# Designs tried in a protein design chat: VHH binders against DNA primase DnaG (dnaG). Part 20

Target 1, 371 residues: DNA primase DnaG (dnaG), of Nanoarchaeum equitans (q74mb1)
Amino acid sequence: MAKFAPVQYKYIIKAEFEIDGIVDREDIIGAIFGQTEGLLGMELDLRELQKQGKLGRIEVEYKRVGNKTIGTITIPTSLKAVETSLIAAAIETVDRVGPAKARFRVKEIVDVRSSKREYIRNRAKELFVQLLSKTAPDIEELRRELEEAYYSKQLIEYGEEKLPAGPLVEKSDEIILVEGRADVVNLVKHGILNVLGMNGINIPKSVVELSKRKKVTLFIDGDRGGELVLRNLLAAGADIDYVAVAPPGREVEELTNKEILKALKSKIPLEQYIKNLRISINNDENKEKYKELLSKVFDTKKAIVFDEQFNIIDEKPLEEIDKLPSAYGIAIDKILDNETYAKIKGKYQLILALDSNVNAQERVITLKDIQ
Key: E = the ipSAE of ESMFold2; O = the ipSAE of ESMFold2 at other seeds; V2 = 0.75 times the mean of E and O plus 0.25 times the DockQ between their complexes.

## First folded at step 9 (VHH; framework vhh_lunsekimig_d3)

Design D3 (from C1 with S99R; at its last look DockQ between E and O 0.78; V2 from the best seeds 0.67)
Fold by ESMFold2 at other seeds, look of step 9:
Structure D3 (fold): chain B 371 residues (1-371), chain A 122 residues (1-122)
Amino acid sequence: as target 1 above (371 residues)
Amino acid sequence: EVQLVESGGGVVQPGGSLRLSCAASGFSFSSYYLYWYRQAAGIERELIASITRGGETYYVDSVKGRFTISRDNSENTMYLQMNSLRAEDTGLYYCAAKRYTYGKNPQLYEYWGQGTLVTVSS
């Protein structure tokens, strides 16, 4: 810290000089004050600014090279950027130190806040790592609590309902709509700033109004609860353009950056989502058929393939499951695991199993789903 | 009336010594940078030594270690002690005083003496 300007200084002027003669240090400083006197007006007089503490001590470093004096000066200031730049330019007009000709050139003006901020950032990372290496297993919960508090402060309020929102919600032509505050915090944490939250399942008037002016993507959880949110939005007259869905069993508030980006890139038009939902409803009308097929295969150590009318096409022992033909669906007398799924992947649209340890691309219905 | 007057020149043998003086009247040396210049026949005047207001010194390589410049502000006098003199040191030696003022009317004040002859001859 001793190497940085005090916090009260905003800028540091760094300049170099070459003087055609041997001179005293005090004459270098004297020339700077003397040759800039009156150039910038009374309020930017360098001698007065130094007396007022707005200009720091002028530091001079130099060496003798033959009959020349060559070196640098450093001047801290608490002035604003414009005034600092004017002073720097005035210093370049200094063309004599004592009786000797001189040339001054400003090398740079350093922003003190950027330098100090960078040091703090690096040191904070180091200290945080040290804390993790010494702290008990509860640090993950503490980290999440600190992150929530930090990112909650970055939210804005939108509309008369004071809805939680990211800072770009008003300026963006496209909006990502999520169910609640926790979802907004998570998306902002991961750099998604055009996000707006709702008051639970109550549909705010401000959301409906906004949806008619902007493109809206509804980002919902991977369970059935997301369907209720959509239904309520449509009933309220909201204009929803796309739907993005979190991975099965996951909530938007818990997603990682990769999962958020993947879900948003995989968004589908509203009409396609509704079509998919209607297909799911039709399949649920066949619950008794699913139960019948699972009952037939239960405790038989066999697999049964069936057509769209749920008629059995073929039947084989589980050991021969790879020999069964492709069909509309398959029912198996076991828990669907990775080994079994590898043998049937892509051959069926519907898989009926006792349970599932696999996230299959096809629809999987288990005994628990039938209840 | 401002004047600089050199003295102490003369004829010496190689290896000999001389002490030059430069006395000022009409102004104070304390505000001035002081200089010794040398002019040999057929050669342009050259700076050989200088001394700042604070006493910092410079010497050209050909005289470094043999010549010593000094100032006595209370006597308003500058000196050049010349030792181990050589034939090539022969010439007319000038003192100069220079001061620059800042402000509304910036000016370089520059005063020169008339010179004192130094001859180094067997």
Scores: ipSAE 0.657, ipTM 0.905, lowest interface PAE 1.4, mean pLDDT 83
Fold by ESMFold2, look of step 9:
Structure D3 (fold): chain B 371 residues (1-371), chain A 122 residues (1-122)
Amino acid sequence: as target 1 above (371 residues)
Amino acid sequence: EVQLVESGGGVVQPGGSLRLSCAASGFSFSSYYLYWYRQAAGIERELIASITRGGETYYVDSVKGRFTISRDNSENTMYLQMNSLRAEDTGLYYCAAKRYTYGKNPQLYEYWGQGTLVTVSS
C-alpha cells in the first residue's frame, strides 16, 4: 500500500466583498457557486472542481458595519495559473448575496511556492543578523564556515596537488590565480568561476605548467605577502601576465563583489607592476634612513633594533637575535630566511634585510628595494 | 394567495411597549430574509430591523437596545418587540420578506405587508 498526501495547492485566490445588508455565511458561499454556474463550462465549474479536490474550501471572514457586511474570501486551488485567473475573474461577476446587492473584487492571487521562497529568504536574513548581534569575532568565523560549506560543492580539485579551483578553470582561456582556498571560495561566491588557488607560498608544479598554457592574472592581497608570492612564482618559472591587487589593508578573501570587480578591472601588466613597486620604494621619505641602517649592519654579522625615529636601541650578533627587545624595527646582516623570521616574528613592524626568502607579515625592505 | 399581514399596532404612551406580528400565508418564511420597515409622515420608508434565515439580526441605531426582532418559522410568523417607545417611533410599520434565486434566470422575490400603525402620544 502507498502513503498518500493531501492535494498540494498551487494558488490562493483572495477577494474582497461588500454586501448591502446582513447575510448568513452560507449564503455568501452559495452566491459564489450559484452565480458562476455555467460561466466557464463543466471543466471549470466550481462545484465540480471542489468534488475533484482541485478547489479547496472557501473560507470567509467578515464584519458588520451598520447594515453592510464586508470581508474577504480565500479559495485555494491546485489548478494552473490560467485556470485560476479565469475562476478569479468569474468571482468578480457575483453581484448578489441573498436578497442584497454585493460587489466582489479579487485582491490578489498568491503563488504558494513563491511565498514560501520569500519567507525562507527573509527569515534566513533575520536569523543571520541575530547571530551577528551576539558575537562579532565568532560571527565572522561562523559566517566563513557556513559559506565554505555552501559553496564547497562548486569547487573542484585541480592537478596532482588537488588545488582548490572554480569549475571553469579547465575550460577558460584565462585564469585568476589566488593564494589560498578562502580566496577561491570568495571569488566563486561572487560568480568568478575561472579561479585557482595555490595554498600559500609553496608553488605547485601544476600552477607553473598551467601558466604556460593560459593567460594568468595574479590576484594578491594589498600587503607585502603578495609580493613574495609573485617573486616565488617568477623564480619557479611561471608565466604571469597581469597583476590585480586588493585595496590596501584588505585581503582577497574579504572583498565584496564591487571590490573584486574593481580590482580585476584595474589589473596591470606584470612589467608595469614591477616598475610601480620600484617607484613606490623610491618615493618613501624614509628611504635614506633605511640605507643608513642597512649600511650600519652590513658585513658586521649583527642585528640592530631601532625606534620610530630610526634611533638605534640595541644591537647583538646574529646568533643572539632572539635576545633583542621588541621595537619599531630591526635591521639584519643577512638574507631573511624562515629560521631567522621564526625568531623575530611579531616583535617588529619593519624588517630591513639584505634580501628575503620569506613571506613575512611585517613590512620587509631589502637592498634591492632601496637601490 | 401570497400575503403578509401585520398586527399588533395601536396607540401607546411614551415609555410603553408593543409587540408587532407579521404572519405569512401562501409561502414559507424559512427561505426568506425578514425585515421591519417604518414610515413616518413625509419620510421615505426606512429599514429599522432585519433577521437572516440563520437568525442573525440588525437594528438601526435609533431602535437598538429597545426593539427585538425574532422569527418563528414553524408558525410562519415574525415579531417585533418594541420597548421604551418614543414619540419619534410613531409611524406605519411594514414587514417584508425577500428571497433571491440564482442561475441563468435570477429573480428577486419580495413581499410586503400593508402596514400596521403605531402611535406614541401622551
Scores: ipSAE 0.620, ipTM 0.895, lowest interface PAE 1.7, mean pLDDT 84
ESMFold2 (binder alone), look of step 9: mean pLDDT 84; pTM 0.819

Design D4 (from C1 with G103S; at its last look DockQ between E and O 0.62; V2 from the best seeds 0.00; counts 0 for: pae O 2.2 > 2)
Fold by ESMFold2 at other seeds, look of step 9:
Structure D4 (fold): chain B 371 residues (1-371), chain A 122 residues (1-122)
Amino acid sequence: as target 1 above (371 residues)
Amino acid sequence: EVQLVESGGGVVQPGGSLRLSCAASGFSFSSYYLYWYRQAAGIERELIASITRGGETYYVDSVKGRFTISRDNSENTMYLQMNSLRAEDTGLYYCAAKSYTYSKNPQLYEYWGQGTLVTVSS
């Protein structure tokens, strides 16, 4: 049956039941109609009221507990409070469902107008967000930028380098150290106030000094860039106690509250983190290929450029290293120094060398790493 | 005139299987909840399985996983498949059909069979 006029309920009757047997849902509904038939007179007969649209669909939810059926019913009504109360009382007289004894008890009668106002408020919020998302597909990016600007005003400056910091850096015995300003903003946004940012790979003297008198947890991105920051901190003499790592492929600046807390709970002592890095290199599936390429260039005074399948693309004397094409990787027969790195910086993702004296942005694997 | 008749009882060894049937005459099962009860010597009759009009089932813990109740409304027949029988399953098995009317003179209709004997012995 179709009904074009809107149905507007005023009350919802909520009742609990316990039935001494396993019964079908339809028999619960049938017992309600059947045992109230004629009880409230023709004007308040439940079947007739439902046909008239004054009583909504009876909803039933239940569970089986042994040979019992226990649950709730929900009955919407457009009747006034007095009539609704009479119906609720009549439902409490239902004492059987099918062949089983039953007990019904009304728990509450809900005023829909109060519930409708709450629904309208919540639904309006949802529709507003949906509209903005559809009309302005970059709204999440814009929100992030606006929040960054807002929380940036709450930071303090630390040290002569004017490093970005949370307001509790100076008073806390423990510090969370992050790469940059965006990381600090995100942690402050999520209530982490003992945080200090850096210049990435350029380690400020104020950070090194602070690390020697406070307990420091380094919180790094989940990729190789975070490992570079750690290496530079250690080379500068910083005293790092723990390392926390963002999930793989995630940056600290983009983490949710749950991800931040999980990473900080999962922090490990520095020594253990370094050991894990050494084990990871030894388990690299391409370790044999690194050895082959390094062995091939060893004592040749040449450099070899290779693709992601480790096929050699080109080969030139070290004197002509700047003439080699960009590729996935390069293997060189020398110690990677600043002069050589300046000639190959940004051309490769992987550098294989005999040893390294530089902080390359790219991954560097040396003979010591694969021995 | 209205009658429930059980059949399929007999003597079986422990671990064996037996299929009980309950046939109705004089009325249609379609409006009824169906039940199997058993009665061991000196013990009050106990419900062991039931099936609703819609086919939902209940089993007492002692038979769950071993017994299966089913109904065929078009044949006016209910079944109890009993597997992995134990000596404690020995007894008289009754079928019952129950329905309740909600008129001005509400009435519980109960029909019972006479029982079929199941003996589980080595």
Scores: ipSAE 0.514, ipTM 0.862, lowest interface PAE 2.2, mean pLDDT 83
Fold by ESMFold2, look of step 9:
Structure D4 (fold): chain B 371 residues (1-371), chain A 122 residues (1-122)
Amino acid sequence: as target 1 above (371 residues)
Amino acid sequence: EVQLVESGGGVVQPGGSLRLSCAASGFSFSSYYLYWYRQAAGIERELIASITRGGETYYVDSVKGRFTISRDNSENTMYLQMNSLRAEDTGLYYCAAKSYTYSKNPQLYEYWGQGTLVTVSS
């Protein structure tokens, strides 16, 4: 067999213990696993982490001093700083080894790759963030809260609207524009510092003005919600130069470093993105079915609902559109306006209409789209 | 029924020997840390020897080299061999068995015998 690459650990937890009795080494290790079981949830369960190779062998050194066992433990981890700190804190809760009372205290968390000066600075910041967490939510909420607190300190506020931004947004000739704060946090977490968020669907004036001075790449989710954000930006007069799109079904706020870099490298000019949207409609293999359904409702004052095979399920006059059942799609003999959309919102995946005055969350295909 | 029973106590001359036994019923010693305690008149009960599940032993300084603790898990019995006995060894000798479980409902299991009297006198 060829030599395997060694496991690369990022941190080493070093803790001291004092036990009021003589105990077996195996019970020291067993107490650590046993008393932390279920404490941090399944994602940070020490037995599971060790099975996955993310937690190394727990090394124990000790001496007997009278009726006491005194020593140290060393635990290597490949986890990130936040998770390592949570595990270290959990170890300090171990208060018994076998039948004997015990006290555990973390002495240090060694960053395997950092210099001593960088370790001191980073650890001081991490311990401060850790101390801010005093609420006892479920462990998933606690982890999310700590991560938010740590990385949100890297953000600045931009403009009168106090928009979330990375620290390089003003200095950079180019910016990456994202929908909200969670997106900004994720990009900053992965080293993208020229990022600006919009705090939702309403387009801030500061964003419009900045877009006229700098080259802007809009980074949107891989669903139709991202398309809506672009349309609102253009309607507000923003000057968007490029579009980058998260993988299908993925949100910018959840992307890995590799996915972020790939999406940004694959950005395309705005005009090409718009053309691709129209080409996608023209290449839809169901285009003739859309035409047939629209033709069938045209000038009838009715709406029809249909299944995934484009078979008609039900039909009613437009006045009774709210009485139609939920289905795959609906075709209507009118321009889709706010009043009509309010009656059908969320009931269908596809809306076929004569035209549209509405930015619907569902896919809308009009007569103009299929010409 | 869970029970620890000490035996082997008695009257002995200074310099003599005694062998104490502690037998368990209703549970198995295999999962337990085992202990001998001594209580002299007017004094708090003191730990004098212990043995872990793995056989590691502890002795208080006053009995080191004279007393030997051992366990026989197949007989469900613990022993204390007491040699070179002194007047200060006079007292009630108690055995104890302790185990701690780690789970959603952590429990310390702790059982004690009723004691066996050792008297060292001329």
Scores: ipSAE 0.641, ipTM 0.900, lowest interface PAE 1.6, mean pLDDT 84
ESMFold2 (binder alone), look of step 9: mean pLDDT 82; pTM 0.798

Design D5 (from C1 with S50R; at its last look DockQ between E and O 0.78; V2 from the best seeds 0.00; counts 0 for: pae O 3.7 > 2)
Fold by ESMFold2 at other seeds, look of step 9:
Structure D5 (fold): chain B 371 residues (1-371), chain A 122 residues (1-122)
Amino acid sequence: as target 1 above (371 residues)
Amino acid sequence: EVQLVESGGGVVQPGGSLRLSCAASGFSFSSYYLYWYRQAAGIERELIARITRGGETYYVDSVKGRFTISRDNSENTMYLQMNSLRAEDTGLYYCAAKSYTYGKNPQLYEYWGQGTLVTVSS
């Protein structure tokens, strides 16, 4: 006969049921397979999982109470926690056994190698999410949400601001600094444990203090938003040693293990990153257009508003800058200060100025940037 | 088309016996839960016995010990053996077959017979 390799189960699903009738055991098992078919996709199909040895035999215990059948089912699995939880939730959707109405409720998922306390907490959160769902779940989105919840529990809070952090932030000589909580979760998921997050663009004092004691690599998204984070950090006095950048158009929170490792191995000194930013502006196909617009406004005490084709839409003296219409961009004959920015904030995507004293959300190009 | 046809009804004295039959055409009983219902004059139709696909039976208290439901899947027929009949057993007796299909288009199938009259009188 064939030699047999043992199947190691990681979890045991235990559910209770009440059936409004006398039914055969085979129909209880048949309803579980039949009413979960197709709900979780081919990868989590119960029949396929059983054929692969990833689900054990469904064990059923019941008794007859008058014209009703009441009992329990037990299902061992070798799947991970997320997949096991999805299967358990799908079993709760079984509402008929043979011609009789039925109700199934998962009472627990036993972690063969973990405490019952941990299982109860994770299951309660997952069942709560399913209860609130009013449409068929997006399996991909639900899987991601469950993973986020699981890895969020592995984070620590750092500093008075209660910043999200990996467990090795305090013990490591080097820190990877990211913008937010979602970035921290993704890095911890992929084994990067010396990571510290911030609460958006506002720079926490704890981050500035830490940056003076440890080597810091700032890991930013591959768009212009990452540049703003760096500028705010430097303005706050943070000591950033290296910059790592996500692939173009990608966010740190969405990167795969390979993308994270590649970006971190390709980190560059801060000075080189700043130099590269200036080179990138110089290679912009519209650089001469920027120069032309700034030249037109230079020493005129005016502002010029233009479209995406760099056609001038309107022009007014600087004291009337608030009367200019919204457009693709504006060029001004002054240093961008807080007063001027307050009058144009949100009206343009591109600001051309002589210099800037403001950390604007919009793209700002100055004379020094296009030299 | 599918049909259920009862037979075996008639007039019998108190204490007597009758055997009702329910034959199916167009489908196999083996996939169905089977039922006998009774409707007396002025009374709503009531379940009196059922038998699962595997042969497990259930009876209401008023007939337990006197009536026996059985099935013969090879003959596609269900039976109700009625013993120790009483005047209150008089009525129309209906057979029913129920099955639920799972999958893409889940559905409860129910088939009913026309009824066979049982009269218990002196």
Scores: ipSAE 0.318, ipTM 0.766, lowest interface PAE 3.7, mean pLDDT 83
Fold by ESMFold2, look of step 9:
Order: structure tokens, then C-alpha cells, then sequence
Structure D5 (fold): chain B 371 residues (1-371), chain A 122 residues (1-122)
């Protein structure tokens, strides 16, 4: 039976060790598993990875030199370069084998399938040094940090503003325009090479000029912040042809390959996107409910929270707005400003206000929107 | 109650032989690395032999070929066979057991006996 079928390994971690004592081979292997347990989370737990066939048999070669044990470790892995580098770094934290003190040092990470062996080897060591100087971050943050460093070398600088871009921006007749550097890195990571970033709401002159000579798809976050970027681009005179939108509540920089491709495939012409925004508000069957709630709050100096059926759950003076419970929506007798938004951010799906000066992640409907 | 007890010490003529025993109670030797140390008058206690969990041995140069360390996990006992004894071998002999756990609260466990006196004299 095929409980653990053979797997094609991608990398081999090679490390040296020195142990201040004579120890059994089994304890060398046991220390590697035991002292890395829990360091990289359950996804990169070495025992679990070995059970899944993603980490091969640990091979140990050593010799006794007086009262010391000196040797090498080889560990095959089918994981990607970033995960392999994290495991290699974790192995260097092993400082005991049995009762003896020990020191482990990774010599190299060998690429068994790719001609990029030297890059991975040198880059992993460099990034490991950077890791030693940082706070112990969440594994997701660490993974993003390593990936950004790697894919940043594939980016080019565009224009005098030195904008982050994929390598095919100038050669392509079409470009994908995104808000910032993190978005560019994520798209390049997933093979989208005709991408250009900008400084959020600061619209670079190079972006405006390029938009007049190339076909542009603006790829925005699925929240209200993405709409502000579009407004600023249009005000600056940029020629935007299409709009692609990340799923609701998602940012372009965090999307998976499948989500990116789906959003780009579902792009629509700019004019239709703007029209759909206006129709969505006007044809909302709850438009009359929005008017009722706003009129009920108007000139009361209060805020009310309501459920999905627009039943009022609670009501408090604006001074106590932070004491209102989370709910489907909130209606406020004031202009939504940064101070007020800080107190209600993330508690509601829908915000009804007299007006708004804030780029809220939630849907905001104002008196202007429903007249 | 954890206890290591050495036995078998005594007075022996130069060139003679002596066998020391170290018995454990309150814990099992099977997970421990085992050691013999020696302390002569006016000298710091020094390692002279060790044996791993799997039976691999190490000796300092001064006792190689003359002393033999062994263990019997089923009887929870370690031995030191000392042959061709010399005046320099006189001292207090201690057994020790060491183990390290890697878990959430890593800890070195280290137990020592009280010692047994070996005197090599004419």
C-alpha cells in the first residue's frame, strides 16, 4: 500500500553541528524536532511535514573528536524556497542535544530542480540575518516579508518618481494600475507582469502620461478606499479604460491567484462601472428605509444602530457612540469624520450619515447619495 | 524520592581491581546519560567516564584501557570496573545521571550520588 508515496524534493538543507559531548544519533534527530516544535506554527511543524511527505528523512553523519561530536545534517524538502528558508533558520536555534550544548549552522540550501540554487542559498542566509534583528512576528507577516524581498528584485522602477512596476509595463500595450507597492508585488508573484503602482491618492505625473498612451485597467480594493483612488485619477486627467474590483472587504495585495484572475476577467468599462454605482444606490429596494433612518436621526444629536431588517436595536447620544453595540448598520446625526469613524470602525456593515469626509471600508450612504 | 547510591568503594593495593556500582531509585536510568566523576583531595571533581542511553562510551585518557563503564537499565544500575589501579586513582567517586527535555518548559535534569571512597595504597 501507498501510505507515503515517493515525492519529488525541491531543496536539500545542509547544516553543520558541533555538540559538546558524546550523544546518540537518535538524540540528534530528536533535538531537531523537539526544539523546533511550535516555532513555525502547525503548518510548518517538522513532525507534521514529515508525516505528509513534505520533509524527507533527516540524514546525520558525524564523528567523535575527544568529548565532542561534530557532523552534518541533510534534510530534503518539497516545500517552496521561503518555507525551506524558514525551516533552515529554525534549525539554527537548536542549542542542545540530550544533556549537551550544541551549535547548528546552515551551510547551504541546495536546489535539486532549478538553476537558481546560488540565488536561493545566498538570499536565504541574508534574510536569516535580518530575521535575527526583528521581533518575533506572526508567520504570515514573516512569509510576506521574505516574499517581498524576493520578488522586489523582479520589479523595475518606472518614471522619475521611481514607481514600482512589473518588468513588462513599458513593452505592453495594456497595463494594470494598482494603488501601491504591495499590490504590485502580489500581482508579479502571480505572474501579472504588466502592472504599475502609484502613491495611493497621490497621482504621479508618470501615471497620467502613461494612461494617455496605453490601455489601462484600474484594479482597486473592494472597499470605499478604492473608489477614492478612481476619483483622484479622474481629477488628475488620467485616461482609465476599465475597472477591476477585488472581492468585497478584500484588498488587492492579499488576493490569491484565483481571485486575481477572476477579478481581472470580470473587469468592466469605466463608464459602466460609474453607472452601476449610481444605479445600485437608486435601485436599492431599501432606499426608502435609508431615508427613514436618516430623517429619524436628523437634528437629534444621536446615533442609532439597526439590524438587517432595519429594526432599531439601540440609540445613544453622539458623545456615547462608542458604547453602541455592533450591528448591521448605524445612522449618525453628523458628518462622518476621522474621529467618529475611529470609534465605529469594523462594528457595522452600513453607515448612514449626513455627509462623509472619510474613506471608510464599510458602505457609506449620505443624504446626498439618496436625493 | 530520587536517589543515586554508589557502592563498592574501599582500599585496594596498586595494580588491583575494584568494581563500583551506582543504583537509582525514584526514576529510571533508561532515559538518562550516565557518568562517573572522580574527586581527589585538593582537586576539582572531574569527569572520567560516560555512557550514552544507547551504550556508547567515553573515557578520559588517564583511565582508558583500565576502566570500563557499563549500564543495566533493567536493574537500574550502572557499573565502573577499575583495573590496574594506581595511587593517582585515589579519590571520591560520584555517579551522575543527566537528561534534557525539549518540551514547552525545557529543563535539564541532573542527579548526583553522595560518592564512594576508593583508596589505592601500598
Amino acid sequence: as target 1 above (371 residues)
Amino acid sequence: EVQLVESGGGVVQPGGSLRLSCAASGFSFSSYYLYWYRQAAGIERELIARITRGGETYYVDSVKGRFTISRDNSENTMYLQMNSLRAEDTGLYYCAAKSYTYGKNPQLYEYWGQGTLVTVSS
Scores: ipSAE 0.405, ipTM 0.821, lowest interface PAE 2.9, mean pLDDT 84
ESMFold2 (binder alone), look of step 9: mean pLDDT 83; pTM 0.810

